# VH-VL binders against Putative dimethylsulfoniopropionate lyase DddL (dddL), part 5

Target 1, 232 residues: Putative dimethylsulfoniopropionate lyase DddL (dddL), of Cereibacter sphaeroides (q3j6l0)
Amino acid sequence: MHSLSERVEQLRLNDCPDWLYLLHEFDALYRQGSDGGSRPIRTHRKRVRDSLALIVEANPAVNDRPPEVKPVTAHLGRALDLGERGAVQGMSRALARVAGRLTWEYGYEKVPKALARKYAYCEILGPRGPICAERLILGFVLFAPSTTYPQHSHKDIEESYISVAGAWSENDAAVHAPGSLILNRPGLEHRITTGDLSPCLLAYAWTGSEERLNQPGMKLSSPRKARIEKGI
Short names: E, the ipSAE of ESMFold2; O, the ipSAE of OpenDDE; V2, 0.75 times the mean of E and O plus 0.25 times the DockQ between their complexes.

## First folded at step 1 (VH-VL)

Design D04 (framework fv_dalutrafusp)
Fold by ESMFold2-Fast, scan of step 1:
Structure D04 (fold): chain C 232 residues (1-232), chain A 119 residues (1-119), chain B 107 residues (1-107)
Amino acid sequence: as target 1 above (232 residues)
Amino acid sequence: EVQLVQSGAEVKKPGESLKISCKASGYSFTSYWINWVRQMPGKGLEWMGRIYPSDSDTNYAGKFKDQVTISADKSISTAYLQWSSLKASDTAMYYCARGDYYWEYFDYWGQGTLVTVSS
Amino acid sequence: DIQMTQSPSSLSASVGDRVTITCRASQSISNYLNWYQQKPGKAPKLLIYAASNLETGVPSRFSGSGSGTDFTFTISSLQPEDIATYYCQQYYSLPLTFGQGTKVEIK
């Protein structure tokens, strides 16, 4: 049975309306509020949209991964319900249509038990996602209430988070509302803390070279070490 | 600055109940484990259990699971260790310690609460 | 439960001496090991985390090494203020467990 998948015609994006719909909502998400950001934020939004448009036009291969759940995914229904209200409604509905097909992961070889029960991510478009792409990664991160995701950074990758549901802060800054975008430039460390009343669902985008996106080189550090490395 | 301040020394008789406290300040109380560690007179450190205050998730060492209850009150950033019925063998110094959720090391400790149980 | 065994149980050394303490786990714990210092009448203090990482504010004369089952803690040049009991602790698996302690005294 080794050749079974090769004998079946390869599914492509145009054959998968639910995936295509989700990508249209990513485009909409990175289009809204485009005039409100700084120049780096506007440049990043345009870079994501332009990359996505080229990928969609190319009608890439779609290879659904085996579905996988993590403890935090018990919060997904609540997060999607919160996202049904307001500017991110379209994204929440699109994600709900594919929820049963998602592969939730940790991304690190060893995850502390406290963090393992409170977070997970899934890649939608990218080298490892169901929708194949080499120069753009799009996905979601889900957090339980009152979660602190430790400091992390990656070389030569520009990362953004857009709030779909729930309240969160980065590096102890102001609370970010649904629809707001936070841009993390290559090499800069950031820490995510979520609010205590509800789960938090973030859409993320990574832009970078094919080499870097295939091997992101993500590293975790303790909150104490990360604070000191920032000169605190 | 980060501080864990524990309640004062206790002198009790076997069979009495007791609840000791550990009040945290200077950090997000809900983002770190609070661990309880016992040290019997002249002996080493024993991990008893821990609580994650954001969701009250608890883990106990098997030896202590039926002996004590660990709880927390988020509104006052305070964790608790409680016995329903003390025994002479509970005589010890009890420390609370903040657990890093990433490395699970104990970076800040309370000053300790000495519990003496004698007839 | 993972058993942590320290050696020696106690030692006496002179100021300036190199002091080495060993910790052995009953099964592989990768690098999930911390070292603590406890002075008489005081709460323990974290010195080393994740086998080899020096905690901030801790003097560079303290170091840790090892992986798997065998771990070493070293004081490169013993100072009077280093008189204490030292404990290793694993966090690879619940319950968290400490070694029995090594008492360091100055001659």
Scores: ipSAE 0.000, ipTM 0.428, lowest interface PAE 15.9, mean pLDDT 82

Design D05 (framework fv_dalutrafusp)
Fold by ESMFold2-Fast, scan of step 1:
Structure D05 (fold): chain C 232 residues (1-232), chain A 119 residues (1-119), chain B 107 residues (1-107)
Amino acid sequence: as target 1 above (232 residues)
Amino acid sequence: EVQLVQSGAEVKKPGESLKISCKASGYSFTTYWINWVRQMPGKGLEWMGRIYPGDSDTNYAGKFKDQVTISADKSISTAYLQWSSLKASDTAMYYCARHSGYYDLFDYWGQGTLVTVSS
Amino acid sequence: DIQMTQSPSSLSASVGDRVTITCRASQDIRNYLNWYQQKPGKAPKLLIYDASNLETGVPSRFSGSGSGTDFTFTISSLQPEDIATYYCQQYDNWPLTFGQGTKVEIK
């Protein structure tokens, strides 16, 4: 019989099947061949998968963060329902299983009130995520309908988005549907706009140095000085 | 402080093997690419190839693919450039440089290793 | 491979002069270009990344501009310590390629 004073031991990934299931779905997203089979995209996909495989094999610590909601999380249920109907339904189902355990947050010290109403992100795997890792960040960004996420960039961090639900465009270029992968190179400004009819849920992956991933420099940029990244 | 420290100058004869090193410190060695760049006497810079130490993934410029081998030892944070058989045309300064494969810029460089192949 | 061509191969200028170096890519590389400075006997040093962004700690007299295939690097007021060879480098595609270099000297 367990004593009430029994020592609490560190939880690890193998003890947490819902987190394992979610990471399996991240692997599936980055394994499939999506439009844009350029060398940089293939290299990024391989790097995410290889890093994830090594992290899972290492059975990392799991430190659940206190759950936190933001105004945009009122849209999460609708986004998950939309994802359930699409090509990435496995990811939507996996995320639904852990939805109540997520810590939604902003990436900026100061966020305009209009933007704060319309977006938030959560880290799943990474230095701050529930699943501890130093070489890779995996997470989600949720947007309300008709959201414009201003120009932003990261130094030495390569970022990809894969749409789970909803339609969006980058720098007013081609519209991206669920399952599409978009790669954003470090130092290049990009702006996201979401469709008018539904919320948009994006899975993201950040690859970069341990130093940079522990302290990413999130920066909103002036539209006047923004550079436009052209897609594939 | 980020540092890349390269091995000392080498004087070799044609046909000899050589392995030069680049030891990294001050950052996570496994999360940045290490590149090798050649500079022949009085000439410009030539990218030879790179290694990502975290998974030993390598890329080579076509000219160098069958001329050299790039490797790394994570336990001592050291990258290597190796020739099985040196030629007089391999006489050059060799630099290692830290490089984000995502950003493709060389933000920190080693001091260089001078390799002289003669007689 | 993407070929990078610099012009001129060398130049001589006086302290205080405006110096301009050009770099041309054999195909569209968008803004994926860096500029490096190499002083005699030293390793190269990054000055400008992504065509126009000044690296931290680099003096504001250095600037870059351009996109597509045509790029310029400018020193607004040449100082004695700026005597060096300058290289452009594209990172649109692998293998990475450098221009042949532009040697900047005091006349």
Scores: ipSAE 0.005, ipTM 0.412, lowest interface PAE 16.3, mean pLDDT 81

Design D06 (framework fv_dalutrafusp)
Fold by ESMFold2-Fast, scan of step 1:
Structure D06 (fold): chain C 232 residues (1-232), chain A 119 residues (1-119), chain B 107 residues (1-107)
Amino acid sequence: as target 1 above (232 residues)
Amino acid sequence: EVQLVQSGAEVKKPGESLKISCKASGYSFTSYWINWVRQMPGKGLEWMGRIDPSDSYTNYAGKFKDQVTISADKSISTAYLQWSSLKASDTAMYYCARLEWSYYDFDYWGQGTLVTVSS
Amino acid sequence: DIQMTQSPSSLSASVGDRVTITCRASQDISNYLNWYQQKPGKAPKLLIYYASNLETGVPSRFSGSGSGTDFTFTISSLQPEDIATYYCQQGYSLPYTFGQGTKVEIK
């Protein structure tokens, strides 16, 4: 008998061209509009790019995770087709190359049944992703058409969403088109609603301390509770 | 065990308001979308819209968006379809139906509410 | 919107006959095609979901096939109780749309 660590040759990012290509497309996505947007948005984009560049240069370990699907992943093919025809074709093509290797999950220990059938996320780079990193999380969230992702928050984590495919709104505000970025400040609750014509695929990035990214402390709030709190 | 029971037939005049109901039983009401489907006399089925009872989020087919309001009261497991001002062209059978989330099929239907709008 | 076209609009057949109805989508809908039976004065009833899956409690003489844009619904041996209008419906994207219906009558 031998230990697994003695027999398994550790794959690194430079050994995995499809993962590296996907990360290059994340870099490109966060370089779009580098001269535009508010200062907090420009600062966040730069923070993501700079962190990503350091991680790529370090050639981190790649730990292949067992592929896993959720009901919403039946929509992935259509979302990728839509993205390939839009402003973010490169990201859609790169994601398609690794689609069968993704581990889709909910991120919450218990998720409401209605939500469980309509969304899932996958971490690409991070403490739990196939590509190991401790100070940056990159991934995707997939939503079925007409999905309401209820009020949720996280502490000490700066989060962004960039639309890859589909239409969506945050906190019932303006509809976001492919390529546009929404920045969510730490601790602030937000609600996502997707359009009714197509699935919605969002790329996301989290920046924060190693401690917080390893245990993000995400919490869902009920729509009723959110409405009561808004009245204050 | 799963049942959708709709309110009774209505006879109305143009310009009147109307609210019809669909009461669900035998399952978790907030776990399934409720859909409304219209069938004009002698015609086929038309999807009007749907509601997620867990948060009252709605979607409408374009032609119905400005004609009707869909709502739900999860405390009594009831969905509603409402008109502020009826037209003669609203004369139809109206069905509520539960959407099964895995394949987007309508697995259970109400018995229908006949709405007649005439002068 | 995705348009669903059924053929024929009506047919008459004898008890024991094989009946075939087709449904065509204006764009690729994968397998998200469902079939319903509506008897006179009654609400529609689900028979087939996801192109080819028989709903529980539905007789085995009913079947569905197809994918993409072209779908077929078959009654292998028509029975008197099968007199109804049959509708296809796409669940691929909003708004959900139905075919115009096929009326099946006994000769």
Scores: ipSAE 0.000, ipTM 0.415, lowest interface PAE 18.0, mean pLDDT 82

Design D07 (framework fv_dalutrafusp)
Fold by ESMFold2-Fast, scan of step 1:
Structure D07 (fold): chain C 232 residues (1-232), chain A 122 residues (1-122), chain B 107 residues (1-107)
Amino acid sequence: as target 1 above (232 residues)
Amino acid sequence: EVQLVQSGAEVKKPGESLKISCKASGYSFTSYWINWVRQMPGKGLEWMGRIYPGDSDTNYAGKFKDQVTISADKSISTAYLQWSSLKASDTAMYYCARQYYDSSGYYYFDYWGQGTLVTVSS
Amino acid sequence: DIQMTQSPSSLSASVGDRVTITCRASQDISNYLNWYQQKPGKAPKLLIYDASNLETGVPSRFSGSGSGTDFTFTISSLQPEDIATYYCQQYSNLPLTFGQGTKVEIK
C-alpha cells in the first residue's frame, strides 16, 4: 500500500511540458543539417535522435534539482538573446523557459579559479539531470567571452557540441557557426576557446554505456609549467 | 613534412629492460595521439596503447597494461615504449603511428614510423 | 574487446583480377572502420578510412564499403605492386582492434 501511494506521486516527463518542449528542440537540433556532414557526424546525430525518441516514449521520471548558479551564469541572458536571433532560435526559446530551474555545475573535482569564473555546465537529461536517463546525456555548457577551456577527454564516451550562441574554436580550428556540430570520439583531446565579444552557449550530447555516463571520468589537462621570462 | 623516426633494432636477453623511441617532426607534437602497434614475426598487427603528449594521458589495451609503459618528452618531441623486464614473447616489430582526428569525427593512423625490431633471445 | 575477423586469410589472384576481402566485427561498429596496406618489409599505410573514403594519393582501384558488422574491401584490377597484407581496423571502441590480415599474392 505505502509503496503504491509513493509511485502514484512520481512526476514524469509528460507532466512537465517545459522539459518535454526542450527535449523536442534537442531532437530538432540533432536533425538539422543531416546532409553535407561526414558519416560519423550523421551516425552520431541518428544515435542521439533514436536514443532520445526511446527515452521520451518511455515517459521517464522527472526529479527537479535545486536551482544553482555560477559566476558565468550572469552571461546566460546575453547568450539567449544572441541565440534568439540565430538559426537555433527554437532551442534558445525552449531553454529560456526553464532558465530559472537549471542546476549549473563544474563537473570536475577541482577547478582553477580563473576557469571557475568563466564556465559552467548543466545536465538536462541523464543520470544526474532532472530528466532521468541512463544511456544518453543532454545538456548545455556556458562560457564567458575570451575563455580557454583546457584540453579534456572522456573515457569511452562519444561527445558532440552544437553551437547555440557565440563564436568559438576547437583545437585551434575555426568551428564557429550556430547550428554546426563537432564530434569528439572517445578518448580524444579537445580544447575550446571563445571569442572576445560575446559569451558562448553550446548544447552537448554524450552517448555511451550506463557505466561510463554515470562516472564519465572527466579530467582537465595538467597546466603547462610557466616559462619564466626575464624580459623581451 | 610530417615524419616519425624510430630508434634502431635491439637485441636483448630475457629479464633486461628496454626503452625504444619515436621522434616526431613537422607538426605540433602535443596536439596528436601517438599509438604503439606490435607485430610478432609472421603475425598481424596488435594495438598496444597510445599517449597524448600534450597532457601525457595514456590508454592501453588490457593485454599490455602491466607489461609496458608508454611515455613522451615534449621538449624533444619524442614518444617512448618501455619494458622493465623483457620476455622472449616480446620479440616483434614495434611501430609508432600518429592518430589523425578532426571535427568530422574521422579517426585513423595517417603517419607511421619505420618500425623498431626487438629480438629477445631465450 | 571487439573482435575483427577477415576472410580469406590469404588469396592468390592474377594481374587484372578483381580482389575482394571481407571484414566482420563481433558487434555493431557503424562506419568506424579503416583499411591499411602493409607491403613486405614496410610499415602499414592507410588506404581507406571511415569504411569507404579513399585516402589522398591512394589509387582509385581501391575501394571500401559496408556498415554495422560486415565490411568489404575491393581492388578492382590487381597490379603487381598490390602484393601486400591488408588489415581492417575498428575505431568504434577502445581498445582499437585489427583484423588478422589478408595476404594477397600474384598467381
Scores: ipSAE 0.006, ipTM 0.546, lowest interface PAE 9.1, mean pLDDT 83

Design D08 (framework fv_dalutrafusp; at its last look DockQ between E and O 0.01; V2 from the best seeds 0.00; counts 0 for: pae E 8.2 > 2, placed apart)
Fold by ESMFold2, look of step 2:
Structure D08 (fold): chain C 232 residues (1-232), chain A 120 residues (1-120), chain B 107 residues (1-107)
Amino acid sequence: as target 1 above (232 residues)
Amino acid sequence: EVQLVQSGAEVKKPGESLKISCKASGYRFTSYWINWVRQMPGKGLEWMGRIYPGDSDTNYAGKFKDQVTISADKSISTAYLQWSSLKASDTAMYYCARGYSSGWYEFDYWGQGTLVTVSS
Amino acid sequence: DIQMTQSPSSLSASVGDRVTITCRASQDISNYLNWYQQKPGKAPKLLIYDASNLETGVPSRFSGSGSGTDFTFTISSLQPEDIATYYCQQYDYLPLTFGQGTKVEIK
């Protein structure tokens, strides 16, 4: 019985209210704090929100992806509970409604086996779907407690992380509160360190030209090439 | 303060080689694209190509591919535009411009321009 | 390559007039469009990025709008210092391309 696969017309965003409501929460998340911060951060927030608004208005295709889990996804329920009690409860509730439909992955590159049990990503909007877009990628990264994750930025894209749940720090420095945005700046190695007691859930966005976001082999994040060091 | 300072005007004959420079200061040179833009006398702006000095990744507009070489020297924060054999049609103003931040969204800082005159 | 067509190619207006310049892309470029001002003998200067965002230090009489293929640049009240050539530029795909320019003069 595969009645959905026999549909004549393409499934689109307006047919999928739970996906649409999740995108509304991304808009709200990137609106928070938009009046302040440095010019790069203000510009990035506006780019994400403007691009998302255009995508939603266009009623894009939604292509089902097979659900997949990773070892870290055992922590998702706890992360959603934490987010629900915090400043971003709307995001946590919206994500919870689609949680069983998420395709968790390790991005475009292989990951060391030790780290493979402690993190994973899911894309919700982008070239691979489920919500199809060419000029924006949105998704989530989930970390287990006590995780150190080195990352790098691509020279041609802007990447940001916003905390949804859990405590984390950048480069062993300040602990970031829910709703705080970290813009992954070019030429610097970043290290994300999560707290010892709770998982950490981050929303992420990539902005860039259609050419760069669609390149084969483009990495979302990869610990394979980074070094684990104290400070940068 | 971000600055791009270009080498001085050049008067050359057809067939000669030339390498003009764009020295950057006030920011991390290896973390931003440097673009080259041509403006022929009385004409508009044409993007020629760009380099990412951090890894020397280079892109050219098709009409300039194999006609010029874009390079950079990280040790002195300088980008270059180079011809092996100039033509009279290379007479133009040449600008270097920095791409914004980690992307290639807009050219936020420009050099003052280098006028290249090629005539018999 | 994405062709950018500006209109008009030139115009003359009086101080205080509203000036409108259009730019059309040969394909959808979303909002990946910038506007530059170039005064005689000077390097271009970024005025507006991402179709509608005013660059720091640019007077509020300048504005931009549009998305997709059709874009508009407006000077709400032309001033003597606004004599220049104005260029649109797309950055959705390589090669980056500029419009042919619009020369603005005071009557």
Scores: ipSAE 0.014, ipTM 0.590, lowest interface PAE 8.2, mean pLDDT 82
Fold by ESMFold2-Fast, scan of step 1:
Structure D08 (fold): chain C 232 residues (1-232), chain A 120 residues (1-120), chain B 107 residues (1-107)
Amino acid sequence: as target 1 above (232 residues)
Amino acid sequence: EVQLVQSGAEVKKPGESLKISCKASGYRFTSYWINWVRQMPGKGLEWMGRIYPGDSDTNYAGKFKDQVTISADKSISTAYLQWSSLKASDTAMYYCARGYSSGWYEFDYWGQGTLVTVSS
Amino acid sequence: DIQMTQSPSSLSASVGDRVTITCRASQDISNYLNWYQQKPGKAPKLLIYDASNLETGVPSRFSGSGSGTDFTFTISSLQPEDIATYYCQQYDYLPLTFGQGTKVEIK
């Protein structure tokens, strides 16, 4: 929804070239031609690209959130170095340019202590990201080596992961390389396991309605943040 | 193959109760929404509500919330729409449709419809 | 609730004509819009999802466009089997809402 009271002092995407370049790299990740992809995967890739194109064209508001780190972010520099030498180097370079501006967080009210030391995520575009959007969430998940992450499917949210750096498998089925996309469908249990030698950095996308993406059914790691809604 | 098969036509009097069914096959029933859509004779489509069988979560359109109950039995992959007391204005074709739980609400498969006639 | 308004409510056209139907949402729904075809006596069938994507098995003469509040559905060359009522549907907000339908007939 756009407010008529929003004025020239509000930063917008076109005023923020580092954020814009990062979104261009997200487009590139989801534009990759996949001859092995099923219709659901091809449809999901197109949904992300189409939604992103509409959002970029609208020149949305940019509201940097206070930067925050988690224990796992000690691995970010290594993950970016690995990504810069790989097939998705453009994404790694774009992410490096905004690394100091990221708000890393958990997605659950109660996070097991072992898991809390080994993962975090950050939203880049979305209702809680620095780039304001209501119907698409784009972000990153960072894992330490040898991490097992239990995943819960989301109702009414289509979720994908594309590897940027590191090796990982889902449900112990296959090892995924940089550029590979996994589509998580609602109602299916998924488990992510990362390799032993390096951290793993995944780009993620969630598509869904405005109502659902603001309340994705995850337990929040902290109380409702009314102060953020008031622009503190 | 994916199929939604609905129960047969019903002829009822005002005040009677009714429960109609939509049996799913060919996919994981608990991973998709089942939507109910009403079409009154000669009129357009109206969304009534939906159920997610995996956890029995429901959503209703406001005007139907106190008029019908949507339920599902995941052991037999069947969704239900029921009325405690039918009115003449409930005369309509009722469709069930699978909602893509991923990507939100495209109705990619529909049942054949159940005609409900309520008259005195 | 989001109101979906279609125009026209009905039309008659000749085989081979280009047919255009519009759908207007009472508020911004981005591209979260589907188009359905309902032939007489049958259940509706999905033709287009996410405003512009053609469903598998649907003839290429059908297309959709638009975003925000204004959407267009086009049949580039009307065929006899296209006689039907066409509905738009938004899925950005609950409750899900349909347009009132556009009845397409051959003159």
Scores: ipSAE 0.051, ipTM 0.653, lowest interface PAE 7.2, mean pLDDT 83
Fold by OpenDDE, look of step 2:
Order: structure tokens, then C-alpha cells, then sequence
Structure D08 (fold): chain C 232 residues (1-232), chain A 120 residues (1-120), chain B 107 residues (1-107)
């Protein structure tokens, strides 16, 4: 009697409606709003949407990762509450449905103590899952109030942030509200700051080559002087 | 375990070329800077320059610019420091050190050092 | 280049003494300062990063403080194994620069 080894069927996106609905919210997020007359922003939005559409159509594997929390996740509840009141309430609600399944990470071998309590990110779609994709990364970044995320850049990766909840600033240039999209072109150095009253929850998208997204790396090469010279 | 292992001591004459090595292991070689630091006998530490093996980006201190060449072979996780023509004044201990890539520039791991002696 | 002026150049203290070393930067470098320990015949070892953070595995008797231009490194209770030369290093500007070092000896 050959014990039919119960082939644990690989879950796919269509089998995971909560994840699928979250991806729909990402699609909506990048479809909605104005590009502000910016061609790069328009192109980026389109790229994200087109990639996402193809990925969804392909019904990718879903590899559920062990949930992990970070100190900053204590603020997630408030962030979600705030998000539900805002322009991107659908995203907030969809995220809330999978909040217990998120794997929050630092992305650093060493994290400054100050940042360790005030920052974390989670990937939703990408090479690291849970939704498997090679040419797009979608996820969330959570900041506690009064957080400064250090200056950094991404080589060969185009990045966008869209606020789900909370106000934030990049490079001290403006105060961004929920629904606002900020584009960081490859190599652009940027620093993030948050207000002192509320947490900030950002949806993020990374586009780039498969190779780069699988090994995004973090390289900071510009010293303070270089930052100043660049107006950062 | 992260390790940086440098090549052995060198005894050279002025005018000779030299290439010393720093082999890294225990971490993703392409994701961290490798720094070179000079220490002349009885003197302090001097940062010479660095290389990011991932893209071979290099920075030099002005004093060492065009005096030395920093390179890396990512296929064997090895960084190099080389001279085309040594001087007696190049006599020193040379250290390689890993620099953190995520915005932190502390040298958390060091090689054991390579003593270079240049004498006529 | 950022000049790092370390003081004193050398000191001798007794076991158990509090030892303080200062480092002054020629410009504001925020908290982008590291402290290293170098024992005779050995490579330097990172003790403090970002001016005040203790590196993993480093004894708690070591500490750092300061921001901007003035920094302090402290050994709360000097031990025999602490005989070394200590260096500050800034990483806010290229080129990276070290202080001239402070040689710590035991009486």
C-alpha cells in the first residue's frame, strides 16, 4: 500500500484572497491620483501597474513567511487606524487583514538603537515573498513618530513611496500626506523624517532588473559634504 | 564568521612593484566596503582608501591618490592594494578593514595586517 | 579634510582609574565618530560607533559621548588588558580621518 505522500499543494495567489485584494489595492494606489505633470512619475506608475498586472495574471506562488514583529510594529495599529480615515483607506483595511502574517525586517545587519525601535519594513510581493515575483517588489515601511531614517540610495532600483498614513518628509523638501507619491530615481540619495504626533506608514514599490531586486543591496557612498552639495 | 586574511609580510627594494591582498570570508563580499589603512612604524592610523567590490567604486585619500591602486576580485572575495614603484617611505603596516555598507562607516572587522618593508 | 585632534597623546593611570580621552573635529561631524582600540602588535578593534554605541562584545566599562565637534571616550575602570592606543575616527566626510591616537599605559 504505497502511502500516497499528500503532496502539499503549493498555494497560489488565487487561493489567497486577502493577499490578492491587497495587491488590488496596490494597483489602485498607483492608478489613482495625478502624476503632477511628471513624466518619470507617470512612467514609474505605469511600470508598477503593468508589472503587477502581469504578475497577478500569472497566479504566482504564495509562500507564507513566518510572521515577525519589530518594536515599531507597536505603532501599526494606530497607523492602520489613521489610514482608514484617509484617502487610501482601502489599502489600510486590506493591509489590516494580513497584518498578523507580515514579516517585519530591518534590512541591516546592524541597526542603530534609535532606528531599531522606530523603523521596520515588510515585503508583500517580491523575490522574498510571500507573493513571489522577480521584477517587482511591493511592501510597506513603518515609522514611529519623530523618526529619522538615514540617508541612503538604491543602485539601479527605482523606488516610490506612497503614504498610507501619517505625514512625512523626504530631504526636508516638503511634507507629504497620504496618497502622495514620491519617486526616488536610481542613485538618488534621500533621507526620511516623520512628525512627532503620529506614525507613518508608507507603501513602497521597487522596480529594476531581476538581478538587482534579488540583491538590492544598500550602498551609501556620499558623505555629508556630497549630500550638501546635492542639496540634500 | 567574518574574516579578513591578508597576505604575508613583504620585503622589497625601492622601485619594485608590490601587490598585497586581503581575502574576505564569512559574508557577502560585494555588499561591504573594503578599506585600506596604513600605519607607519610607531605612528597612527591613516585611511588610504576603499573599494566597494560590488561595483568597484573606489575612493582615495588625497595623500594616496595616484600613489597606490585599490582593486578587488569579487570572484575570489579578495581586495588588493598595489604599488607600481615602492619607496622607502612606504614601509609600514597595512590593514584591510570591512566597512559597513548600510550607511555606517565603522570598521567592524580587520585583517591581521601586512608588514611591508622597503629598504635598499 | 576633517582634522581630528585627540587629547592627550599619552596617559598613564592606575588600575581602576577613570580614563578620559577627548577628540575634537575641525568641523561638525554630528555623531559620525568611531573609537578604536589597538593593542601592541594587533589590528585595531572597534569599540564605539556613532559616538556612543558600544560595539557587540565590548565591555561596558567603555563608553563614548558627544556630538558635533567634541567627543569623549571613557574607560570607567581601567584594567590591565586595556593597555593600548585608542583612536577616534570620523566618517562624515571623505577622506575618512583618524585622530593621532592616545597611548594608554598603566602605572
Amino acid sequence: as target 1 above (232 residues)
Amino acid sequence: EVQLVQSGAEVKKPGESLKISCKASGYRFTSYWINWVRQMPGKGLEWMGRIYPGDSDTNYAGKFKDQVTISADKSISTAYLQWSSLKASDTAMYYCARGYSSGWYEFDYWGQGTLVTVSS
Amino acid sequence: DIQMTQSPSSLSASVGDRVTITCRASQDISNYLNWYQQKPGKAPKLLIYDASNLETGVPSRFSGSGSGTDFTFTISSLQPEDIATYYCQQYDYLPLTFGQGTKVEIK
Scores: ipSAE 0.042, ipTM 0.651, lowest interface PAE 4.8, mean pLDDT 90
ESMFold2 (binder alone), look of step 2: mean pLDDT 92; pTM 0.938

